# VHH binders against Carboxypeptidase Z (CPZ): the designs that were tried, part 14

Target 1, 134 residues: Carboxypeptidase Z (CPZ), of Homo sapiens (Human) (q66k79r27to160)
Amino acid sequence: NPAGECHRPPAADSATCVDLQLRTCSDAAYNHTTFPNLLQHRSWEVVEASSEYILLSVLHQLLEGQCNPDLRLLGCAVLAPRCEGGWVRRPCRHICEGLREVCQPAFDAIDMAWPYFLDCHRYFTREDEGCYDP
Key: E = the ipSAE of ESMFold2; O = the ipSAE of OpenDDE; V2 = 0.75 times the mean of E and O plus 0.25 times the DockQ between their complexes.

## First folded at step 14 (VHH; framework vhh_7nfr_2)

Design g1 (from f3 with R102K; at its last look DockQ between E and O 0.79; V2 from the best seeds 0.00; counts 0 for: pae E 3.0 > 2)
Fold by ESMFold2, look of step 14:
Structure g1 (fold): chain B 134 residues (1-134), chain A 121 residues (1-121)
Amino acid sequence: as target 1 above (134 residues)
Amino acid sequence: QVQLQESGGGLVQPGGSLRLSCAASGFTFDSYAMSWVRQAPGEGREWVSSISGSGGRTWYADSVKGRFTIARDNVKNTLYLLMDSLKSDDTAVYYCAKPYSKGYWMPFDYWGQGTQVTVSS
């Protein structure tokens, strides 16, 4: 039926929830995501070629097991954001801030700054009822 | 401004060796960590190795440890990858990559054009 489709109004763009298909993020607590992601990638091919995904894929090795899986899952919330009922749900800011504090010594040990694409204010919200723990 | 140019790729037999070079310009090379990343046909890009700006620290993916050596010459602004004991799984386009700023060594903001390495009997 092409007629009679009823849609929820999108906030900024029509969000279509698709299956989460990133190996690095297969243990996320949710199964659906959307494109574009929070970094404006529009396909799995673009995500899997991105330097941000490359970093997430090897963080546990670079940090010698520290901050795994929490940091990886935080990055998954940016690259494959949770999509529910046609809406993107943002991960919670306090989780990002807490993890940054705990993980900073591991980054210092390898002379690496906190990843710029994990800015706790840009991609993460304070609304506990409207955010989730990645 | 930033330019990265890889070279030294080619066809080699399994067990062979190859030396890749990356000529860098348009930034203060010795202030940045540098990395090698590869991409096999039909796959995403895979990190291979990184080296600190001074060359004092190196990191390797598990898949290449003991076989590959990353090095840099900060006088010539050149990054190297010495590849030994090559396997068919090492067949890929190899890129050198520059991080966003001096405080990072991943993720990357600039890549070279890549050089093809093919390992075939």
Scores: ipSAE 0.361, ipTM 0.696, lowest interface PAE 3.0, mean pLDDT 84
Fold by OpenDDE, look of step 14:
Structure g1 (fold): chain B 134 residues (1-134), chain A 121 residues (1-121)
Amino acid sequence: as target 1 above (134 residues)
Amino acid sequence: QVQLQESGGGLVQPGGSLRLSCAASGFTFDSYAMSWVRQAPGEGREWVSSISGSGGRTWYADSVKGRFTIARDNVKNTLYLLMDSLKSDDTAVYYCAKPYSKGYWMPFDYWGQGTQVTVSS
């Protein structure tokens, strides 16, 4: 199987892919996303006005560089999900859970809870469902 | 009902100063970290500063650090933003924001109407 064919994962949703145009996620490993995103935002204007986007943009500062860029990229997978071949790709749950565990002390240090939009159970999928590592 | 009302915006020259205020009501003010967020025309919203419920902890965006000071009066249920050494890039609508939960947590569930700050020569 040539390494480049993005097979439809079983849990993937059909979607129209658009160019990724989100500054905070410009270093993502993919170039295409879709609307609505995993938070049901339907435009860049809505995404850029969202509190989730604001948080992602300041995570580096709030956590003093800890857990970044991985945590930011995790958020990008939710706010601007990967889209390939007309399908939305979902990030892996185990990656989310791992980062949550590792980053918990950094959040605790600033008396901040794990972000709701990074709920590993809600927005992330299992490896056997064709998830990717953001 | 949660209410946030910003005031104090206006036109100022570069290098000038402004003080923004946010009157808060409808919740236990000192139980929530409060924040300032701004939005320039054609840009996304940008976090500016946050302050803990007690006022003992403050956070600043790099772009405003050393120039802006966030403060609060828990007796008056008012949030403040002291802005010094203003730059043209500080031009934006400034919003007062409240998080969903007690303590320090972003995202923000409540916003005011905002106050316009324009820095221009």
Scores: ipSAE 0.183, ipTM 0.561, lowest interface PAE 2.2, mean pLDDT 88
ESMFold2 (binder alone), look of step 14: mean pLDDT 85; pTM 0.857

Design g2 (from f3 with A33Y; at its last look DockQ between E and O 0.80; V2 from the best seeds 0.00; counts 0 for: pae E 2.3 > 2)
Fold by OpenDDE, look of step 14:
Structure g2 (fold): chain B 134 residues (1-134), chain A 121 residues (1-121)
Amino acid sequence: as target 1 above (134 residues)
Amino acid sequence: QVQLQESGGGLVQPGGSLRLSCAASGFTFDSYYMSWVRQAPGEGREWVSSISGSGGRTWYADSVKGRFTIARDNVKNTLYLLMDSLKSDDTAVYYCAKPYSRGYWMPFDYWGQGTQVTVSS
C-alpha cells in the first residue's frame, strides 16, 4: 500500500530527522534520529553528558555482559529515537517489559534500580500503535 | 543546598600519580553512593568509579581497574580518587557525582565543577 507509507504512524511524532551520531548506539538498526529525544534532550552535548548515556555506555561492564546488547539498544531507542520519513518511531513496550523481567536480578545484584528512562509504560508503546523492536 | 567541590587535578607525566578529592556538603554524605565521572575533550562523559555509602563496595570502569582506587571519609564528608600509572588517555575533567536516591549509585542528580587532569610528557 504505497499510500500507507506516507501517513503518520499511530505512535509516531512529527520530527526532523538527523544522522545518528552516538557512539554507544552505533550498532542500532537505524541511521537517523531526532531532537528532542524521548527525554527532551536537545543536543548531542546534552545527551553525552547525561546520566542515561553514561549508564548505557557501561552496562556491558556492570552486568558482566548479561542482557546486552538488547538492553543497551533499548536505551538507544530512548536516547536516540528512530526517525523515519519525518516521524519519530517508538519502541515496543512488550520488549521492554520482557527485558526488565529477565534483567532485574542483575541490576539488583549491583545495587542499581531499573533505569527510569527505560520506564516501559512511559517511553514505549504497544504493537497496535506501530512500535518497533529495537 | 547540595555542594560538591573537586580538587587535586593537575599536570602529570605518564606513569605518574594524582589524588583527587571531593568535598561534599548539604546532604547526608554516608547515606549515598558516590561516583567519579570524567569527560575528555570532544568525548561524552565516562563513568570511572563508584563507592557505596559505607565504603564496603566499589566499582571500577575497565579502563581504570588496577590503577585507580576510590575511597571515602565519611567523617570528613570527602570522596577520593587515587590515580596511579596515569596514561595520556586519562586526560579529562574529573567530576564528583551524587545519585538521586539512597541505595543506588545512578542516576546522578548533582555534579561538581570538576577538576582538570592532564597527562602529558
Scores: ipSAE 0.475, ipTM 0.760, lowest interface PAE 1.1, mean pLDDT 91
Fold by ESMFold2, look of step 14:
Structure g2 (fold): chain B 134 residues (1-134), chain A 121 residues (1-121)
Amino acid sequence: as target 1 above (134 residues)
Amino acid sequence: QVQLQESGGGLVQPGGSLRLSCAASGFTFDSYYMSWVRQAPGEGREWVSSISGSGGRTWYADSVKGRFTIARDNVKNTLYLLMDSLKSDDTAVYYCAKPYSRGYWMPFDYWGQGTQVTVSS
């Protein structure tokens, strides 16, 4: 049963939706995601060994509760993007931008630049393009 | 050519101590944050500790605070992890990790081969 989709969203490649199986992201408001994710990881084993997931799993501790869960859930939307009806939803740019403004001082306090995988221009899209607001 | 070589692992009883070493070469060691990361059997990788290039700032996962000490010797280009009060859940392969850039302590672009730490009776 070949894909019969007549369009692709401008912000994402779409494929088969699978169960979300990341403990760090278990409280996300959605239950399905897809591979490859927005960072081109192709399996849960790859995700769970990645520096990106390692960081998300300890953000609450490193930031002493600041910006959580919002920042963690934003990162979850990059590593395990919402997949609905065979289509992937990219997380919203304005949510990323708002969190960066609020959270940057907490990152400065621990000698850490804003994470590259939360670059608001690379993995996030605008509201008029159908983004997901985590 | 970046190379990281861990050593000092072994079999230890609960409550025991070990000192892990990571010999580093192929980059300007004192310019980079360095980290220890561990991986228990069948699990993903878990961050343990990080240290700034000068050694002046250190960070620890909650699971190891008060028991582990990260240190570095920038003359010998060596990273250390002094592990005290070891518990069975500290059993893992321990990797030293080098970040991609000098300004950030993550993400990591090089890992050592790892050294096995086993804590059991």
Scores: ipSAE 0.430, ipTM 0.719, lowest interface PAE 2.3, mean pLDDT 85
ESMFold2 (binder alone), look of step 14: mean pLDDT 86; pTM 0.866

Design g3 (from f3 with Y100R R102S; at its last look DockQ between E and O 0.69; V2 from the best seeds 0.00; counts 0 for: pae E 4.2 > 2)
Fold by ESMFold2, look of step 14:
Structure g3 (fold): chain B 134 residues (1-134), chain A 121 residues (1-121)
Amino acid sequence: as target 1 above (134 residues)
Amino acid sequence: QVQLQESGGGLVQPGGSLRLSCAASGFTFDSYAMSWVRQAPGEGREWVSSISGSGGRTWYADSVKGRFTIARDNVKNTLYLLMDSLKSDDTAVYYCAKPRSSGYWMPFDYWGQGTQVTVSS
């Protein structure tokens, strides 16, 4: 369970944990996720067709291996959030912030802004709220 | 409003070449990076290539490097994909895609209707 009830997404209150089935995220440290995800996608078909997932699946090519796998796994925590015992766990904000700091030069080199769906304050929660390291 | 119209698809033999075009309107074309994305029957979408607004930088998926060339004509507001050494695995509908703002080139928010490329022997 998260430490604070006010931060649980609505799906976490009624969620069923399902097997993680995204090829790009197969090396995540957890095996279960739930729908809707943190972007409100409700099925694997929707996730796999999304621009967010397309970007995540090719980041290694775009950044010439920089920040892989950590950046990819950070995105996996948004698109396929960790689910334990019917509860969604959000990834830690400080991990997002630290990774953005070290990866920003790689994004600058290709004139690409930090992805909007990796906003460290919108999708990542504080340590005192029971977050995990993706 | 943003409009993207692809053309130039068709049936081609393995080893053949095609040039795809995407006519763009409704935005300042040279301020935006542009991309090609393809989708084979029954499969998800696959990013193919991107080009910066000026045309000074290009990016390619590993599956097409050395065979495909992305280009743009900022006078004609047209994006191109020059495809060479085509293989059966290149069979797909090809889409032109535009990002939401000039500071991004992915993720994509605007898509064309697509043009079919079929590589058959």
Scores: ipSAE 0.258, ipTM 0.603, lowest interface PAE 4.2, mean pLDDT 84
Fold by OpenDDE, look of step 14:
Structure g3 (fold): chain B 134 residues (1-134), chain A 121 residues (1-121)
Amino acid sequence: as target 1 above (134 residues)
Amino acid sequence: QVQLQESGGGLVQPGGSLRLSCAASGFTFDSYAMSWVRQAPGEGREWVSSISGSGGRTWYADSVKGRFTIARDNVKNTLYLLMDSLKSDDTAVYYCAKPRSSGYWMPFDYWGQGTQVTVSS
């Protein structure tokens, strides 16, 4: 359980941590996030009005329970990123890639593309960069 | 330019019915899936329903399944939401939404101004 990571990852950004207050991410393994998030949202109002939030809120319905909660938590890592010790933590790229491979058929079945905000290359980091498993 | 204009909202009693409409312009209407999304006061936006470009496939949130029906008229470039057995929890601003890309119904890149639906005794 990476909850006790004391090392600042090289890819971490300095940030002011705030309490995580997002219902769809309430079961995340961390309690603090930051603004702006990885999508440059700067408030809860913006986050809760976003397509990303809407999707995360209904993933369990759309995918009939498949790939959850892992996929939702992956999204939470982007929409409400983990903030620890004044630094933004990045989720692991290989976790994203693995879930994409496994979950792609479920998305195809409902005529939905892999979400852009889950771009594994854009928002996720490698193991050697100090990523965590969301 | 993409334009979406919702109408048909209003005040209705619990158990009542409403029909919302969304007039669309500025794009090839039948090439895009369309969706309804709502937002209650103090809450985040909630997906309600989606329909494929041809109208052949529909999707519903569990909260509205069996009560709401999404439909479209591709000749009139209009999206509809038939709402039956309305509940107080259905009170919200209802938005018409469109994705940027054809072939998929999410994410939503274009929104209308919304129409207010209030369910109250």
Scores: ipSAE 0.565, ipTM 0.794, lowest interface PAE 0.8, mean pLDDT 92
ESMFold2 (binder alone), look of step 14: mean pLDDT 83; pTM 0.844

Design g4 (from f3 with G53S; at its last fold request DockQ between E and O 0.84; V2 from the best seeds 0.00; counts 0 for: pae E 3.6 > 2)
Fold by ESMFold2, look of step 14:
Structure g4 (fold): chain B 134 residues (1-134), chain A 121 residues (1-121)
Amino acid sequence: as target 1 above (134 residues)
Amino acid sequence: QVQLQESGGGLVQPGGSLRLSCAASGFTFDSYAMSWVRQAPGEGREWVSSISSSGGRTWYADSVKGRFTIARDNVKNTLYLLMDSLKSDDTAVYYCAKPYSRGYWMPFDYWGQGTQVTVSS
């Protein structure tokens, strides 16, 4: 496993990488992901029906062009995390934190809290843990 | 038990109007923003409009701005969507949706069974 995390015990890879098949995420810098995703969705049908995915598809309109595409692509890395060589990479926490700082005023302007599925401590990892920078 | 029951759909001619209603129960309606979402035949779900818990702010998808009006009655626990100048591409099942918590208006945790709107001659 060339992408294995060095700060945890070795384990057999269980991830099977599949093609990324989300229209809203088609411009991601990677094209393979895995199931379950970070929200525990287990199929494209479940992801495509989810309200999280609906939100990502309209973020540019809701925020009047602010934070697009960076925030949408951050959410894509939660719903369809990068999978490479059987290894799944969580998106980087520092990217989430930076985007939250920059984008929070836009969310305040529409009276909406920062989305729960973009919680920077729950779904995002540190740089020294081998994270993905979306 | 949270319940959302949509009504008011039907068949209408292009250029016509409809008023959709959503009766809400099982939660403190006036503490939550509410939304309308639609799904056209063979397509994914599309956000239509949202309204703040007090009704003081509203948001609309570009495709419906100027034609649709969202409103709420916090005494009757009812959400409304007034649809004017209807077009054939407004044909869809329309869903009323409740967000996960009081600080959001998306993502949703409950939606109704929907009401069919069909715009055709």
Scores: ipSAE 0.565, ipTM 0.798, lowest interface PAE 1.9, mean pLDDT 86
Fold by OpenDDE, look of step 15:
Structure g4 (fold): chain B 134 residues (1-134), chain A 121 residues (1-121)
Amino acid sequence: as target 1 above (134 residues)
Amino acid sequence: QVQLQESGGGLVQPGGSLRLSCAASGFTFDSYAMSWVRQAPGEGREWVSSISSSGGRTWYADSVKGRFTIARDNVKNTLYLLMDSLKSDDTAVYYCAKPYSRGYWMPFDYWGQGTQVTVSS
C-alpha cells in the first residue's frame, strides 16, 4: 500500500502533510509538516502566537549562538514536525538528551528553564523506532 | 485567577515615547519574573523584554536595546515598559506575560489582552 497506511515505523503516525511555512524553521532539512503538531497546535496562527514559538525565535540571541542551530532545529522538530509519505516522523531521543546535557549550563546562566516541549522522553523517540536526526 | 491588564498604548510619531503599564493580580507577583512581548500585524509574537522577580536582572531583545527600559513596582503589582525613540517597526500589540515557574522568566503561561502601540508619521 503505497500510501504508507499498512506498515508505519513505530515512531511515525498517519498524517496529512502540508508545506512547512514557519520562519523560525525555514532552514529545516524537510519541507513538509502536519497539523496538529506534537503540541496539538492546529494552525499557523496558533503556532506563531505560542510560547514555544517565542522561545525558539529568541534562542540564538539569548544563548549567544551557543547550541544553535541544533537546539532550534530540535524545537522545530516538535513545533513543526517532519511529515513524509503521509507519516509524521519523530526526532531521536539521544540527540535531545545530548543537547540537554551540553546546553543546560547556558540555560541556567540566564535563569531560563529547559523548555518543556523539549522533554526528551515525551516528544522524542528511540533510535530503534526509526527516529531521525533533526 | 491570574489577571494581567495592559494600558498606556496609543498613536505616536517616530522618535516619540510611550510608557506601558501592566496591572497584575491573582498570583504572588513579586515571586515571578515578568515579560513584555509584542505582535505586529501578520507576524508571529516576539519577545521584547524581561525582568527578574526582584528587578535586579533585565533582558532585552536586540531590536529594542538602548531604547526600551523594563521596570516593576512589586508594592503596586505593576510592570512597566518605557519606550523611547520609537520606530515604525515598533508598531504592534504589546502583551504582558507571566512565566510558568518561579525563578525562570520563560516559557510563558499567561498573557493579557494587550495594548495597541502605533508609530506613524
Scores: ipSAE 0.720, ipTM 0.870, lowest interface PAE 0.6, mean pLDDT 93
ESMFold2 (binder alone), look of step 14: mean pLDDT 84; pTM 0.856
OpenDDE, look of step 14: ipSAE 0.228; ipTM 0.592
ESMFold2, look of step 15: ipSAE 0.275; ipTM 0.610
ESMFold2 (binder alone), look of step 15: mean pLDDT 85; pTM 0.862
ESMFold2, fold request of step 17: ipSAE 0.274, 0.265, 0.016; ipTM 0.643, 0.588, 0.309
ESMFold2 (binder alone), fold request of step 17: mean pLDDT 86, 85, 85; pTM 0.867, 0.862, 0.863
OpenDDE, fold request of step 17: ipSAE 0.696, 0.675, 0.692; ipTM 0.860, 0.849, 0.858

Design g5 (from f3 with R102P; at its last look DockQ between E and O 0.91; V2 from the best seeds 0.00; counts 0 for: pae E 3.8 > 2, framework grips)
Fold by OpenDDE, look of step 14:
Structure g5 (fold): chain B 134 residues (1-134), chain A 121 residues (1-121)
Amino acid sequence: as target 1 above (134 residues)
Amino acid sequence: QVQLQESGGGLVQPGGSLRLSCAASGFTFDSYAMSWVRQAPGEGREWVSSISGSGGRTWYADSVKGRFTIARDNVKNTLYLLMDSLKSDDTAVYYCAKPYSPGYWMPFDYWGQGTQVTVSS
């Protein structure tokens, strides 16, 4: 589906879209997000103070460039979800699962668990539900 | 109840040194990796350094590598951050952080109140 789709995907929630203003996600393919995010954060101040934000900001360094920017952008899809046409868009579960499989050894190497906010089952949707590739 | 209390912050000139401490209680201290995180005014929180439960492994942000040293005393349940060659950009509130699970150092589930570090001429 094109990035400019104005139709509500089945898994989308109604939302008021705001400008994306998160440095760690500045290279995301979309320019609008919403509050609360998928983690129920309700402001930029809360997001920027969160453990999730801190992790995303250092993933490149911690994993020595492995799995980036894809993993970071995956996190951005949760921390600052895509919003368009008054709807929150959700990232694809299969993308999350694929990255988890590939990137797990890198996390293990640095004594880090797969991040809880990247739970593929909890925050991501199936392709038939109108998900997008972050 | 988990408690983290930071101390040791203050005003220092560029090139100066500080030692931060974090007193921990309410959990098995040596079973958890511990971390320092900082937040400058108007900025998001930034990871600074982490140390494994045993102290055998350490991690540093690129911005502080070679200047800062993280350490811990498991007998005293205390985390330390030795900061040398301080720069103006190091000005921030520094937080002690505990991870959710033993054996991993992120993500964090508990933070102290923080201690202010100001580097200024």
Scores: ipSAE 0.611, ipTM 0.818, lowest interface PAE 0.7, mean pLDDT 92
Fold by ESMFold2, look of step 14:
Structure g5 (fold): chain B 134 residues (1-134), chain A 121 residues (1-121)
Amino acid sequence: as target 1 above (134 residues)
Amino acid sequence: QVQLQESGGGLVQPGGSLRLSCAASGFTFDSYAMSWVRQAPGEGREWVSSISGSGGRTWYADSVKGRFTIARDNVKNTLYLLMDSLKSDDTAVYYCAKPYSPGYWMPFDYWGQGTQVTVSS
């Protein structure tokens, strides 16, 4: 329907896009990210030393192959958010929510809390707000 | 205040063994799972092993399974990593890490200063 379409142009402040340099995230659908990330890390050194990145790097092993690569790539979208053409956008909330439902049994099996940095309301936005599917 | 202090690192020959210790204070040690994490020069941090609060469950990275043993002494509030069959890839600073939630082992919110392990090859 051409009349009355709801369009959302690219949003967000201008940003400097840098190369994505995380081995755990090398298969992301995008090649560039920005600092600070959604957790306010300001350098690769800080990201690579963080418990968030360490968890992501071994998550598939801990969950016995369940939810890979989707859950890992979801975490990559928080630690290395997509940056294209000098602008940044956030990953979609509904993707996070869907994965949490599917993956929760695997987390419960190893007594692991859902990671705070994958809070679907804090770090993920709705589709009508210009989000992307990581 | 949470305090974690690693010790027991050193220089060792390939195929050798070493035991690391982590003295813990400032929290109810036996309520928390604990972990070992390592970092080689110029690399990111790599998870090594975790143990439940009671010591009844353990987890190991594929790279160390069968060679390393995690253990804890809840009377002394001390975490251990027993390393056997050491190889050059094990050269790193080893950190003791505490999770933010009791009864779970990740994600981590406190780290020690680390202890250096060097395998000469």
Scores: ipSAE 0.237, ipTM 0.583, lowest interface PAE 3.8, mean pLDDT 83
ESMFold2 (binder alone), look of step 14: mean pLDDT 85; pTM 0.858

## First folded at step 15 (VHH)

Design h1 (from g5 with A33Y; framework vhh_7nfr_2; at its last look DockQ between E and O 0.68; V2 from the best seeds 0.00; counts 0 for: pae E 3.8 > 2)
Fold by ESMFold2, look of step 15:
Order: C-alpha cells, then structure tokens, then sequence
Structure h1 (fold): chain B 134 residues (1-134), chain A 121 residues (1-121)
C-alpha cells in the first residue's frame, strides 16, 4: 500500500552482520559483527575513536603482557559482538568474572580500576541464554 | 563546566622539541589521572602518556618512551607534555583527556580541542 515498502521506513528488516574490521580485534574467533555494538556505537570510525577501543589497543603494554589475549578479546566481544545469521551472540558472564579475578593483580599493579565497559553483568550473559567464550 | 584547552603546538623540524600545555578547569584536577592522546590525519586515536593525580607515577607508549615527558602543576591546574627528538611519525593533533572519575585511568569523558604538532623537513 502507498507510503513505500517496508524497506524504506525508518527500520530495515535484514542485513545486520558486517565484516569485523578492527585491527586490535583481528584475532577474534569470528569474522562478523553488527552495529550498533553493545555500547551503541554505530560505525567503525566511532569505535576507533572511542576511549574504550583506545584502552584495548594498549592494554597488553599497560599490563606488561599479562592477560593477553583473553582480556583484550573480552573487550572485543563488547565493541564488536559476534553476529551469526542475523543474531547477536553475547559473551559469557562467567568468562568475564573469571578473567576479572585472574587479571585483577595486574590492574592493581598500575593502580587502574577494572574498566566500566567490561561490567560482567551489563554486557555478558548466562549459559542459559546461549552465550559464547570469546 | 569541565574545560580543557591545549596549546603549544606548531611546526618543527625532525629532532626538534615542543612543550604542550593543557589548562584545566571545572573539576578537582589533582584527584584525576590525566592523559595525552594523539590522532594523525586519517587514523584512529593513539594513547601517548598518562600521569597520576599527584604526579607520582607516569606511563608512556613505547613509541614515545625516552623522548616525551608528562608533567602536571596542580597549583595552576595545568598538564604538560615535553616532546624531544621529534620524528615525522609524531605529526598529529594532540589532546589532553580527563577520565570519568578518580577511580579510573580510562575511559575518558572530556577532551580538549587539540593542538596541532607538525614535524617535517
């Protein structure tokens, strides 16, 4: 009926997965992600300018090699979440919690608090919701 | 109202030196880690250096270690970056950045307008 097709209204019906294009996340176990990401960034340019991505890009250096690559890949799962067949897969909460426990001494050594954007309850889900290990 | 204003950039030849300043207001400056971040044309932002609230600890990216010195004056609420032995790869807009709260190093919630540093023959 007249007002255009569903494709032209403010929301589209499909095509949510795009190629993962973050250099710091190039070793992720998946090749597709989506926008907006879990922090509501809507483009690679926005992600690459973000404080969150800046931290991930230097985290190995700041922690003197500790927790790499697991912690970096955890952050990648927030900034570039896995997209599979039009479905966003969320990383597992218990993986986040385990990494926080293991990595906390490295953060303490540089007097750095655990990053707010790696909050294990806000961006990470339970096993009964179909999470994955990043 | 948080304000950050960078200054001291300019055109310099390779091997030269510059001193950047960042005037801060609108928050308790000496309680916060402060950082310098830079962005080359057409590239993402790169962390350069950070300093603790007291100035007692400093951190540097590998690309600038030994050449740059971060400092702060908590009486004047001013952050500094002394840059020596400048290279063409140091050409960028340099920003000072404030983290969201005293308990965090990053992420940043305020940036200045930036100051241009250009290193060319």
Amino acid sequence: as target 1 above (134 residues)
Amino acid sequence: QVQLQESGGGLVQPGGSLRLSCAASGFTFDSYYMSWVRQAPGEGREWVSSISGSGGRTWYADSVKGRFTIARDNVKNTLYLLMDSLKSDDTAVYYCAKPYSPGYWMPFDYWGQGTQVTVSS
Scores: ipSAE 0.258, ipTM 0.607, lowest interface PAE 3.8, mean pLDDT 83
Fold by OpenDDE, look of step 15:
Structure h1 (fold): chain B 134 residues (1-134), chain A 121 residues (1-121)
Amino acid sequence: as target 1 above (134 residues)
Amino acid sequence: QVQLQESGGGLVQPGGSLRLSCAASGFTFDSYYMSWVRQAPGEGREWVSSISGSGGRTWYADSVKGRFTIARDNVKNTLYLLMDSLKSDDTAVYYCAKPYSPGYWMPFDYWGQGTQVTVSS
């Protein structure tokens, strides 16, 4: 039986999947993630001490509910990336770009730049690369 | 070199008050937003409050609104956190945080060593 060579999707990396254990991302559509995450964090302790985690945790408060939960889930896709079948899945770039366009005024209103860890070109992939909608 | 040094923590009873200070050096203090963050044992870091460079704008976590006041003295390069009506859930190490870029209050690039606040009967 040819061990079904899990063909690596173009936008996926081989990884060991672990249970998702991040409170801020508990409502994510997936239950498994991996270390290191897309920001090279290697443990939950590091993630939970990071500026990215702090921001993600307070987005709802800061933006008065605007752009959530979509923006938070976008962040979760980076801090705790989806892991399935031994591969890391990446979120779709067009989703990131769309949210950036819509949410930019809300960020401006509170003197906050678009988060660097939500760089659509750096952490997100195109549709033809097998991305998913977070 | 950027330096942040927190002080003013201690043991207080519920309903008590504390004033935290953060002495800043090594950067143009009044050009940056400044923030307080706290971390309880076994928990992730939690944002508490932020203040603009001029002090004209402030933000607070819902958990501390109406009880905490953030302030700054740009002549003394000092950040303050006035904490009133303290609760047991406020027990944490409190950190002073500097953002990476002037004009914005996140993301943070420097933290102090923190000061312990313990609220207990």
Scores: ipSAE 0.391, ipTM 0.707, lowest interface PAE 1.3, mean pLDDT 90
ESMFold2 (binder alone), look of step 15: mean pLDDT 86; pTM 0.868

